# Ledger of designs, part 100: VH-VL binders against Cytochrome c oxidase assembly factor 8 (COA8)

Target 1, 167 residues: Cytochrome c oxidase assembly factor 8 (COA8), of Homo sapiens (Human) (q96il0)
Amino acid sequence: APERGAERRDTAPSGVSRFCPPRKSCHDWIGPPDKYSNLRPVHFYIPENESPLEQKLRKLRQETQEWNQQFWANQNLTFSKEKEEFIHSRLKTKGLGLRTESGQKATLNAEEMADFYKEFLSKNFQKHMYYNRDWYKRNFAITFFMGKVALERIWNKLKQKQKKRSN
Short names: E, the ipSAE of ESMFold2; O, the ipSAE of OpenDDE; V2, 0.75 times the mean of E and O plus 0.25 times the DockQ between their complexes.

## First folded at step 13 (VH-VL)

Design md112 (from mc2 with light chain N55D; framework fv_ebronucimab)
Fold by ESMFold2-Fast, scan of step 13:
Structure md112 (fold): chain C 167 residues (1-167), chain A 124 residues (1-124), chain B 111 residues (1-111)
Amino acid sequence: as target 1 above (167 residues)
Amino acid sequence: EVQLVESGGGLVQPGRSLRLSCAASGFTFSSYAMNWVRQAPGKGLEWVSGISGSGGRTSYADSVQGRFTISRDNGKNSLYLQMNSLRAEDTALYFCAKESPFDYLWGTYAFDIWGQGTMVTVSS
Amino acid sequence: QSELTQPRSVSGSPGQSVTISCTGSSSNIGSGYDVHWYQQHPGKAPKLLISGNSDRPSGVPDRFSGSKSGNTASLTISGLQAEDEADYYCQSYDSRLSGYVFGTGTDVTVL
């Protein structure tokens, strides 16, 4: 084992992480919301004696977090871009500039924006449906591996208890 | 259809730097972890570095830690390896490799797709 | 240094079966980490042959099989064919190194 414990292990796979766990972290760390996805990232603790099963669970959780972050970052960027394009297009159709007489950003009323929201939701319905399907698949796998890890830990405790009694 | 194409290899003097690129096509690049694996002439395979799908997590073999930097540009479907302080022992064919999708029952991540490699020769 | 140990070469005749061993330590195969197998023809990139100890990817003939017990994984090629002449590598994860490790490689010769 290295002289440096949990803190070194926690950061080893992610030397360029966008956030740093607290110096004395020996558990999973939750960061501030990401600028683009608005989701809080989790930095996973890596124990010194991580089993193969624990590694599979950790990698699955890390991959699922990254997949989730990427989906929502892309969704939010797409929404913002298409919203801005819609507003500019409608203002151009009305013969209005992007700014009011007072220099403020020109806006559309609620009825006009309702058209955009309806179109955006309809256009992205299948994408969100596929996201939910994959989210359930990932959570099923995470729960399954969490159960396997829990059983492994129980078995190891029982095995050690029996061995201590024998000695 | 699914393919990886490496580039950037060549002859370079010890102590200099070289940047390798890997162009991916035929799959959703940002969804998969990527790795660099090297093979010295007449020798076996050696894992060099890995990077998660988002680019948020990286890992390195001890032999290259502190000298090499793995990165990716998901918008360009490209993987990179910045190699600094090159040594004669870094001479090898460098492969780009994709990790397989997670098997939800078994949790397996193997290197399912490989490029043809780009040759790096570090010589005076 | 922490490479997985394979025999340098194995040989057999067409139709024969050959087995390649891959021996690790307590920090990798001995801890139960999965073993993957790759086939590499001269001048070509490696090809995934066996994933997760025994799973065969689509397109890999059923004459290739994998197993794992204790510190050792094995790749068996039954009904050996001339085109099976290649280098074979095992790969696992090493918890001490916190990284992937490959085997020393085995040259399979079909006589």
Scores: ipSAE 0.014, ipTM 0.624, lowest interface PAE 7.4, mean pLDDT 83

Design md113 (from mc2 with light chain N55E; framework fv_ebronucimab)
Fold by ESMFold2-Fast, scan of step 13:
Structure md113 (fold): chain C 167 residues (1-167), chain A 124 residues (1-124), chain B 111 residues (1-111)
Amino acid sequence: as target 1 above (167 residues)
Amino acid sequence: EVQLVESGGGLVQPGRSLRLSCAASGFTFSSYAMNWVRQAPGKGLEWVSGISGSGGRTSYADSVQGRFTISRDNGKNSLYLQMNSLRAEDTALYFCAKESPFDYLWGTYAFDIWGQGTMVTVSS
Amino acid sequence: QSELTQPRSVSGSPGQSVTISCTGSSSNIGSGYDVHWYQQHPGKAPKLLISGNSERPSGVPDRFSGSKSGNTASLTISGLQAEDEADYYCQSYDSRLSGYVFGTGTDVTVL
C-alpha cells in the first residue's frame, strides 16, 4: 500500500478504538489511550513533499506503533482472562461465590494473587524477552533512519545554499 | 511455509457486488501490510488497494476509489476486498500480496509473497 | 494511466545478456522511490525477483541484477536460459497518485 495515500484516504475501521486528529495539523498528533493496549497512538503528519527516505522512516514508526499496540492489547487480554480463570478456580475450591454482597467481583488476598502473578510472569518470560529484543531492534532501526533523514535534510540545505551562491 | 490463498471470484453482472477473500498462513499476519493487485486477461499488473497491518490505514487506486473497500480480520488471518458497482473494466485475476518486512539498513518494502489469484469476470 | 514504461519485448540467445529498462517520472523513480522487479511465467502468480533496486531474495540466481539511475531502472539477466522466458514487471511508488505503479511489462524470449 502507499501509506501516504492510505492515510489521507483512510476511514478508520468500524469497531476499533481510534482518535480523530485535526485535519489541517502541520505536526504529529498524540491521541488518547487505546481501549485495549492502554497506549497513546501517534498520528503522523505527512508533508506535501515527503521524500522516499522520510516515507520509509514514517512507515517504520507506524508499523512499530501498530506492533507495540497489538502486543500489549493481546497481553492485557491474556492476563485478564487467565486472572479471572485463576480467581474463579480458587473461589470454587473454597466454596465461595464469584461476587461480594455489594455485587462487585470477589477477589483473592494479596498472598494468593502473588502466586498467580509469579506463575504468569514465569510462563510468559520467553514471550517478554522476545518482545524486548524486537523493541530494541525496532528502536535501533528508527534511530538509524532518523539519522539518515537528518543527513538528507542537511545535504539538501547545503545544495540549496550552493546553488544560490552559484547563481 | 508462507502462503496466501484467494477466493470469492466469479461471474457477475455490471453494477453488482462481489466480495473477495485471502487466507494467510505461515507468518504473523497482523505484522504486515497487505495489498490487492489485479491483472486483466492478456494485460499487465495494476495495483488496486492496500491496508496496514493493524487495518488503521487503507489506500486505493483512483479507478476503484469509492467503489471498493479493503479490510482485514487479524484474528482469522484473512484479507477482504468488497467490490461494489462493478464495471466490465474490473474484469481481471485478483492477487493478494504481502509487503516484505522492513530492512534495518535500507527500509525496503516489496511484495514478497503472492497468492495464485481469483478470477472476476464482469459481463452481460 | 501513469504506468512505468518498459519495452514490450526483448530477446536473446542462451548464454547472452539482456537488459530491460523501466522508465518513470519525477513523481516516482525520479524522486528516488525504490524499484522492485517481478517475474511471471504464463499462468502463474508474479514472483519477487529484485527488491529495493538491486537486492536479490533468497533463491534468486546472481544472473539477475538490478540498477537505478535518474528516472530509469534496469534489470539485467546474464547467462540467459530457456527458463527465463517470462514476463517481467517493474514497480515503484508514485507520490502524485499516492499509490503503487507497475511497469507496462516486458516479454523475454529466448531464441
Scores: ipSAE 0.013, ipTM 0.631, lowest interface PAE 7.8, mean pLDDT 83

Design md114 (from mc2 with light chain N55Y; framework fv_ebronucimab)
Fold by ESMFold2-Fast, scan of step 13:
Structure md114 (fold): chain C 167 residues (1-167), chain A 124 residues (1-124), chain B 111 residues (1-111)
Amino acid sequence: as target 1 above (167 residues)
Amino acid sequence: EVQLVESGGGLVQPGRSLRLSCAASGFTFSSYAMNWVRQAPGKGLEWVSGISGSGGRTSYADSVQGRFTISRDNGKNSLYLQMNSLRAEDTALYFCAKESPFDYLWGTYAFDIWGQGTMVTVSS
Amino acid sequence: QSELTQPRSVSGSPGQSVTISCTGSSSNIGSGYDVHWYQQHPGKAPKLLISGNSYRPSGVPDRFSGSKSGNTASLTISGLQAEDEADYYCQSYDSRLSGYVFGTGTDVTVL
C-alpha cells in the first residue's frame, strides 16, 4: 500500500498509466504528428495468435507507413530549405536584411511567394505523380490482403462453428 | 524515323568550356523532357541533367551542379549542354535521351530513345 | 555515379535463366519509384528493355521479365541466347537527389 506520509515528487509524479480500455477492441493506436512528416504514426497491436496472413498485412501496412512518412519528411525538408533560400535571395536582391526592424524574421508577401510555389510545384511535379501512383498501388495491395484476412477469419469462424456442432 | 544525334564533343583542356548539341527528329520535340547521360570509358551510366518539354524546369546531378547548364531550342528541335570548368573526371561519352510520356497507369518516364553519343575527353 | 547496386557479372549457358538484382534504398526503389532496365551492347547506345518495373516495349522478346519487391528489383532473362550477351543497367528516380540514378551495371556472359 502507498504510505500516506511518504514524500511525493512534485514534478512528473508519474505518467498517466496507458492501458487499453476495458472494452474488447484496442488493437491499434495513433501517435502524435511526426516532427518532420507532420503525419500521425499508427502503432500496430500484435495479437498473440497472429496468422501468417495477418502478419503479412501488418508488415505491408507498416512498410507503407514508413514509405509515406519518409516521402513527406523529405518533401517537407526540401520545401523548407528551398523556401528559406528563396526568401533570403529575394531579400538580398531588394537590399533588405534577414530581420525586420521589430526583430522578426523578414518574410515575403503572398504575391511575392507565388513564383516560389509555382516553381516548387513544377520542379516536384514528377515526384508527386510517382507518389500518387505508388500510393494507389500500395492501397490496392493493402485492400487485397485485407480481403484475404477477412476470408481467413470467416473460414476460421465456420470451422469453429462446425467444431461446436460436432457435439 | 525518331532520331537523336549528338555533336560538339572533342579533346579539351581542364578548366575550359565545351558545348554539346543534340538534334532531334521524328517526334514533337517540345512535348517531351530531355536528358543528358554520360558514360566514362569502361564504366557505367551516370545521369547528368534533365530539362522539361517547355524548358521551364531543369535538374542536375550533384557532380555537375553549378558547372553545367542544360537548355533547349524547341524552334530548332535542339538540346544543349554548356559544360564549364571541365575536369578530368568529366571525360565520358555523352548521350542525349528522350523521356517516354507519363501515363497514370504505366507512369514510366523511362528513356525510350537514345542518341549514339559524343565523346568528350578532358586532358592536358 | 551509381546509386543502385547490381552484381558485376552473371553468366549462364544457352537456354538457361539468369536473374540480375538491383538494390536501392528508401529514397528510390524503397519509396516505390519505378525501375527501368536497359541493355547495352559493346559500342552501342543503351536500349530500353523494361519500363515501369515489368512492362516490355514493342520489339522486346517475352524472355525478358522484370519484378520489384521492397528495396530490390530483378530482371530475369529466360531461354538465354548468345545475343543477350551485353551490359544491363537498372534505373530509378531518387527523391533525395531529385534526379535519376542508374545501377552499377551487370555484364551478362553467355558461355
Scores: ipSAE 0.000, ipTM 0.466, lowest interface PAE 18.1, mean pLDDT 80

Design md115 (from mc2 with light chain Y93W; framework fv_ebronucimab)
Fold by ESMFold2-Fast, scan of step 13:
Structure md115 (fold): chain C 167 residues (1-167), chain A 124 residues (1-124), chain B 111 residues (1-111)
Amino acid sequence: as target 1 above (167 residues)
Amino acid sequence: EVQLVESGGGLVQPGRSLRLSCAASGFTFSSYAMNWVRQAPGKGLEWVSGISGSGGRTSYADSVQGRFTISRDNGKNSLYLQMNSLRAEDTALYFCAKESPFDYLWGTYAFDIWGQGTMVTVSS
Amino acid sequence: QSELTQPRSVSGSPGQSVTISCTGSSSNIGSGYDVHWYQQHPGKAPKLLISGNSNRPSGVPDRFSGSKSGNTASLTISGLQAEDEADYYCQSWDSRLSGYVFGTGTDVTVL
């Protein structure tokens, strides 16, 4: 198990999840859920003799994971921010303070929050539609490259096997 | 218009530190890996460091490993290079460069957009 | 540090064709990694000229073409023009270094 098979520690700017994979690994590693996206990151094993095609597949998978993580981190942060702003606005409209006399956050009932959810979904409908389209495109591309890598590995094994025959 | 603008270069003494910045505009910054490339006066191009779109993965040339730190702030569309323990051999024009989009069929990671560079001179 | 070897200079007359070679090793070009080419005029930033061995970005004249075979990539400039006088750099990925490598650079002179 080569030590270089494990990815180095992930570093991130302040306000985002940090993730440190195991130092020694010959396989892909699945981490804990990201604080903001709530998705589990995958750290890909890099073979010592990685082919250009294998590198293209790995980078496509890594890029897709980063795109997916970034989309949901941004979406969740936007949702939380707009939710707080909506609650604040509605409480001001009612002439209520942002906190109860006991110091707890003032809340809205389910009926009032339904207005926020409808607005948020409507506002983000097109964004989610484009996300789904790109997600399918990315997964079809990954499947295509996985097939190419599989064929390359079969071809290499076949060549290696034929090379060992002394007839 | 897609643009990269470097800043932060200057004259600095050996052993000291300097922080370079690169401001990006005209594209979705968080979607692309970014790189620093340097060019010493009258010499060729040398890749220095790279960072993934999310900032979760970084890489460095052996000549700067342990001394330089690449980072990014996607909320500010900015790339940074923290240069510590500077040496005379680090004297160069430092370019910020964006990786091209991954071509699903061929997967080229060429540097399609470059800044104009910021000069770093390390001298006593 | 540059890992790929290019000729220091290449010269030609207007209208002629010139070819710049870029020679690597088994850890980069020889392993099949793509080669990219950049053009740099004095005092300017490099400009992407050829990506992925032979693909021209939008706005690059069809006079520029690239190819790759074995450990060597080549950039050919047909119908050489005065404005082609510049430095040219190849670039690839090196699996041993786990990083990008540039060529030593070639100065193209139009006589």
Scores: ipSAE 0.006, ipTM 0.561, lowest interface PAE 11.0, mean pLDDT 81

Design md116 (from mc2 with light chain S95Y; framework fv_ebronucimab)
Fold by ESMFold2-Fast, scan of step 13:
Structure md116 (fold): chain C 167 residues (1-167), chain A 124 residues (1-124), chain B 111 residues (1-111)
Amino acid sequence: as target 1 above (167 residues)
Amino acid sequence: EVQLVESGGGLVQPGRSLRLSCAASGFTFSSYAMNWVRQAPGKGLEWVSGISGSGGRTSYADSVQGRFTISRDNGKNSLYLQMNSLRAEDTALYFCAKESPFDYLWGTYAFDIWGQGTMVTVSS
Amino acid sequence: QSELTQPRSVSGSPGQSVTISCTGSSSNIGSGYDVHWYQQHPGKAPKLLISGNSNRPSGVPDRFSGSKSGNTASLTISGLQAEDEADYYCQSYDYRLSGYVFGTGTDVTVL
């Protein structure tokens, strides 16, 4: 369907939809799945009193989301393109139409598609291996910064409690 | 710059042969299917023949099947059309046309780049 | 060989909208094969105007739009301008012919 909320907005060059959450949100907001990546975007709330460390964590999470959205948008686009090309080629060879009598898109059976899936996975193996490596690195970094932010918040609370006691 | 330039057209007598060439530049020639499309003076477009990027598959309009042969030389970035047993009805401007990349959003088999054409006149 | 039917001509005034139909059969448009549109000015090669039923190539004005339903595709030119005066051809694939088919062509005149 061409009208799925956020996908009606301008699209980034990578094919990722731009997203606009409700104005004056006071918490993180989760949008509908992106048309191309099939991942739900998170729009991060920026508190008035955000510390430099909290800002670094938020930017790391935002950049990681953007990287992840772009990777899956490109991967899904490549998969869909090559799958449609394969299906069209096979149906053309058989002299079959691209649509069923009901107007739905014609498909190949599982056995015919197995060769396509095997070839696609094989030629993309190294790309997916590097994606997994970077995904783990990014999540370790996010977890580490989340720990630092938690410690900063604990320290600030202790400092405030100490100041109240001395006053 | 992506460009196609046809050559080899001319005046030829019925029953004779003629060979057309199309020189391609500005894109990876072997990655795209190529086609010949003709247009008789004052008439519409008619697809003549097509060839896959590798040259492994060819196809022809019924009107030219058995008389015309499409071929390509990927090392020379060139497309050819060998026309045998020419008829008056083959008189037309012959265009070389490149197929667009397959696009899952918008489909395939559009002719995105065209040459200016080479005129073939079959007459006594 | 032409298998898709278009009107011979359509005309309109500057700023008006005109629509060109392209009617096929079950072996081409009716089977779900995409329809592409080409614009040809006198003495020039055809130019791809619409690809895959409704998509505009880079450099094509947004005044041109395409649609497809059943056995018929349509090209609509909104805000008609003098430079739109040209011949327009639809094109699809026909599995029964195992080849590409063009429409009969439509001459657009800007009055």
Scores: ipSAE 0.000, ipTM 0.472, lowest interface PAE 19.4, mean pLDDT 81

Design md117 (from mc2 with light chain S95D; framework fv_ebronucimab; at its last look DockQ between E and O 0.01; V2 from the best seeds 0.00; counts 0 for: pae O 11.1 > 2, placed apart)
Fold by ESMFold2-Fast, scan of step 13:
Parts: structure tokens; sequence; C-alpha cells
Structure md117 (fold): chain C 167 residues (1-167), chain A 124 residues (1-124), chain B 111 residues (1-111)
């Protein structure tokens, strides 16, 4: 009722945490890309009645995510460092400064950068093969436990159906 | 049957060049990475250089980088090592070795087949 | 020259077990790269004994076994025989060097 507008204060209870993304059920949440790995993290929802098998699957998925994030963060850092060193080395060989007349970083053309990419891929080939092996092993394990969890849930549902038929 | 035979070794003066060859038989040569490994008299094994099955990727130990060149001719089932600017420290028995395939479950890149070696002596 | 450390020599009597260690660093064994083992008799080429830490190639007796923990791999020869007298080398990949590395080698003597 004040003549000069009423200040409305929207107050919702503070301290209420939301563990589900909008809009429907509470389950896993996907975050923004990590600055270093450029991968989107998954934040896992933990149900109140999580079975030991479900917990094992969730922990395996969390550990796999952490391993994957660490690998790509390190790989991206190494790539950026070696790229910068290569550019500086080539510019020094040409007798050029590290900056252009406009003050921007001096760069190499695509043909010159192809030498770097070829060398980088060659140097990291075995590292990537071992990464792929570990990625396969981890995903095999995850798929196996996902199957076991699915079978557990089906069996529990069948048990519940049997109880309802008895009543 | 599956065999690697090295040749081209000999006595050579410091600063000169030598080319080693390795003839492969009994397997699909182009499908496997190949390596050179050396052993100085009375010493241990030292990896020298490697080349992918297609020849598209090569790698070298720091001690030979810029002096040695690995190459292959898949049509002739042959591996080569061009050795330039030889030093006394390059004196060794040079083995040709085949890599096992990468196995996603059990292991990778072991040297499963070796030649008998060819002796390179760098001396004045 | 060698990046992986092995004891210079190990000795045992026939029927005993001997173990050879192979210690690396964070850029090779410590990074999870597999360790392979080779047996070399005097005047002969090396022969692959163990691939991928613990796998035996066909034809290698089950007396030979391999294991790996952290930065160290081990080769164990059980029921030692006279013909096991040879030099043994471990080998891995090193991502700092972008190449393969061998161990310093171990001389096994059967007393």
Amino acid sequence: as target 1 above (167 residues)
Amino acid sequence: EVQLVESGGGLVQPGRSLRLSCAASGFTFSSYAMNWVRQAPGKGLEWVSGISGSGGRTSYADSVQGRFTISRDNGKNSLYLQMNSLRAEDTALYFCAKESPFDYLWGTYAFDIWGQGTMVTVSS
Amino acid sequence: QSELTQPRSVSGSPGQSVTISCTGSSSNIGSGYDVHWYQQHPGKAPKLLISGNSNRPSGVPDRFSGSKSGNTASLTISGLQAEDEADYYCQSYDDRLSGYVFGTGTDVTVL
C-alpha cells in the first residue's frame, strides 16, 4: 500500500539443496566443460537405498571419469606447451620476433604447423594406444556391471510382482 | 620359418657411413613395426630406432638422432638402418627385432622375433 | 644408457627360486607401460620370455613368471635349472624419451 511502490522481497528458504537437474527426477547431472580437459563432468546421484552392486558401478564410473579427466588435462597441457616451444623455435630460426608489428603473437602458417602436428602425433602414438586399451577395459567393466544392476532390478521387480499376486 | 637375417656390418672408420639390412621371412612384414637394438661387446641391450608397419612413423634414441635413418621396403620384406657420422661408441652387435601386435587385453609391443645380429666395429 | 635398473647378478642352486627386479620411473613403468622380459644365452640373440608383465609366449616353461607393482617389475624363475644360466633383460616404453628402454641386465648363475 505505499504510494511510491512496494519493495517486494522474494524469499525462498535458504539452505535447500537441489541434487537433481531441472526438471523431472533426481538423477545424474552433467556439468560444464572442464577448463583443462575440455570434458563435461557427470555428478552422480546417490539413491537412498543404493545396493552394494549399484555402489560398485557408480564408483567405477566415478573413477573412470577422474582417470579420463586427468589424462586429457595432461595431454592438452603437453600439447599447448610443445606447440608454443615449436613456434618459438621456428621463429628464432627465421630470425623473427615472438610478436608481430601489431603486438599479437607471431604464428606459423598451416604448412609449417603440419610438421608439429605430425611430430606430436608420432611421439604420443603409444601413449594413446595405452589410453585406448585402458578406456576399453574400463568400459567393458562398466557395461558388465550395468548388466548386473539391470538384472538385479528386474529380479527385484519380479519378486515384488510375485508378492502382489499372492495378495 | 619366421626369420630375420641382418647383414651389412663390418669394420668402419670414425666419421664414415654404413648401411645395415634386415631380411624378413615367414610373416606379413608390412603388418608389424620393426626395430633396431644394439649391444656393445660385454654390455647390455640398447634400443636404437623403430619404424611403423607402413613406414609412416619413425623414432630414434637420443644417442643416434640426426645421424641414423631407419627405413623399410615392404615390397622386398626388408628393413634398413643408414648410419652416418659413426663414432667409436656405436661399436656393437646390431639386432633387427619385430614388434608383437598391440593386444587390448594382454600386452603390447614386445619384441617377439629377433635376428642373429650383425657386428659393427668403429675403429681407426 | 639404461633407464631401468636391475641387479648385476643373481645366483642359486638347481631347484631353487630366484627373482630379478626391474625398477623404472614415472615416465615408463610408473606410467603403466607394460614390462617385457628377455633371456639371452652367450653368443645368442635375446628370446622373449614374458610379454605384458606376466604373459608367457608359447614354448616358455611355466617356471618363468612375471609381475609388476608400482615402479618395479619382477621376473621369478622357480625350479632353477642349469639351462637357465643366462643374461636377463627387462624392457618397457618411456613416454619422456618417446622410445623403448631396456634394463641394465642381470647375469643369472646356477651354482
Scores: ipSAE 0.394, ipTM 0.747, lowest interface PAE 2.8, mean pLDDT 85
Fold by ESMFold2, look of step 14:
Structure md117 (fold): chain C 167 residues (1-167), chain A 124 residues (1-124), chain B 111 residues (1-111)
Amino acid sequence: as target 1 above (167 residues)
Amino acid sequence: EVQLVESGGGLVQPGRSLRLSCAASGFTFSSYAMNWVRQAPGKGLEWVSGISGSGGRTSYADSVQGRFTISRDNGKNSLYLQMNSLRAEDTALYFCAKESPFDYLWGTYAFDIWGQGTMVTVSS
Amino acid sequence: QSELTQPRSVSGSPGQSVTISCTGSSSNIGSGYDVHWYQQHPGKAPKLLISGNSNRPSGVPDRFSGSKSGNTASLTISGLQAEDEADYYCQSYDDRLSGYVFGTGTDVTVL
């Protein structure tokens, strides 16, 4: 976009937004906050001998992260857009300009902004209730599969001990 | 016995106002969101307005926003619909409906209890 | 869309299975919101038939079943009986409207 130069000028958090895990890491990695969702993505490790159960768990974790990041990125963008539209509409109704005398964006008083926040929360109440339901369902499934993987690993270690002691 | 009883319907001229009431019994009224749903003669169901259990959140269909006001009095177990600036297209049987709670397993918000409705006719 | 689309009517003989579709959009059913179904006999109030896409409330016969996929929900009446002759409405939530939306309604006739 035309703002690529602005991203280069922002040095404080730019290194965090360019996080890449090492090529041959053997662990999951937690990256920097995503610009739009404000969530830290996990970069999942894929071992060479990943079992089918381990693969199902990793895929579920990846899909859940993508779903969660997309939801909050969309909500943050919607919030920003609707906030600006609300301010613009109220300023136009008052016959005021979009900019102050100093050239800064005009805004509304605290009571008017509180109205926006209340309206936004009410408008999105059910959307967030359904999000919470899906979040709990996904995290319950992840926890269930984490338990199954742990049991699988315990049994595999016991089987290796049995083979080692027998011959 | 769980029951919803609407009242306050009648014949009114366009531009006039009318107030509907819904008396609730047999359940903890303040625990549940409530809704108004209407049905024009020979037509389907149309959601009109909803209110949270506490009364703190309200919502309206576009067709009635700015003209209708939903409210509740949890001390009287009563739901209300103030209808201003009535139009011919507001002619309908108006139902009061109880909303079932949200469940993280089943995900509800269904309208599980309905009243029999009160008729509003806007003509002339 | 401001309404969920249903067929105007469906019919079947006693014992037959009939299916009523309910098609919405990405702002309602397509956003993952539950679909509920109501049965309405003439002169009566609607009665909740299916909640949460597929749950049958107490007292609803097991010949009624519901499902949802993508933007579409379906109500199936297996083993159609004379008392099933009624109007049927689907319902969901719409986040563009921040409110509930009903289907256009389906008149089920038992032949």
Scores: ipSAE 0.386, ipTM 0.754, lowest interface PAE 3.1, mean pLDDT 85
Fold by OpenDDE, look of step 14:
Structure md117 (fold): chain C 167 residues (1-167), chain A 124 residues (1-124), chain B 111 residues (1-111)
Amino acid sequence: as target 1 above (167 residues)
Amino acid sequence: EVQLVESGGGLVQPGRSLRLSCAASGFTFSSYAMNWVRQAPGKGLEWVSGISGSGGRTSYADSVQGRFTISRDNGKNSLYLQMNSLRAEDTALYFCAKESPFDYLWGTYAFDIWGQGTMVTVSS
Amino acid sequence: QSELTQPRSVSGSPGQSVTISCTGSSSNIGSGYDVHWYQQHPGKAPKLLISGNSNRPSGVPDRFSGSKSGNTASLTISGLQAEDEADYYCQSYDDRLSGYVFGTGTDVTVL
């Protein structure tokens, strides 16, 4: 039985953004766009007296960010690979070389590429639908927790005011 | 209306101390980091110090490190700058500046609200 | 003190376009930090003009635009008006300073 060579799924290397915010940062920072996902990573600030609810919100935001980074890194890699394969296949069918006479990479015209984009979007439509659904679910959850944290902060402020009036 | 009003500026001799105050109104003061920015007469803007919304973290420019102390009272919606060991080079208009809300699209914090400033003159 | 470098002055006639450059280093603009722009009229406090390289706050005319490339940010004023005569400052963050940094400032004159 021929050992089916495990197709090394070229997973986009989790490129640790080399962006390191200052250690003494007082707030969240946004780094430059990631080279694979093209998304800007957020470095979340951790308060000294972070509440359990604030911690949960921060973790949810971090997980959602990682999820987004991985999705788009993989999507961009897949897109680039399929695009290149399409171009090569089409050029071969036309009897054209991969390079022009001037040594430049041969490209297809906009009309030919429109077929690729249409096919790519059609093929990935369901994937994008699921992504959008999950994106909304995650952001709804984040927003909900933001509301809870806001309420907690208001409550804590009210308690502090009452304590100051009683002294 | 969102407003910042600086006070406490004046004429002081070198080596003396001065405390600046900034009164904030029209926004949730504790939700935003606050900064001091100064401008010497006929010169550009210079960042001096910043403090987080909670007051737990502070930062200083090298020019004022060890001499100035930024603080805040969120119950009074007030920002302070204690300036010790004042020098002639500290002569400037001192602005209180609010950081903008966190923007997931645009990455960094701008100063969206400024006071009118309070003048500090250090002269023998 | 690490300052962002701006031209000292820029001038133009009414209706013309002028561009102000803001050049940083690998520790600020080159590190990926956004650039903000401020307008300051004589005797007034600075006003936020552009946020996050290109975002224009409400109330800022569309003739103001910002861009960033590499270590350099640019503010473009199209259709220059007399009211645009002011000092302009860029601002970013610097890793080495662990603090905010302003540009040297540019005086814009309308001829």
Scores: ipSAE 0.000, ipTM 0.543, lowest interface PAE 11.1, mean pLDDT 85
ESMFold2 (binder alone), look of step 14: mean pLDDT 91; pTM 0.943

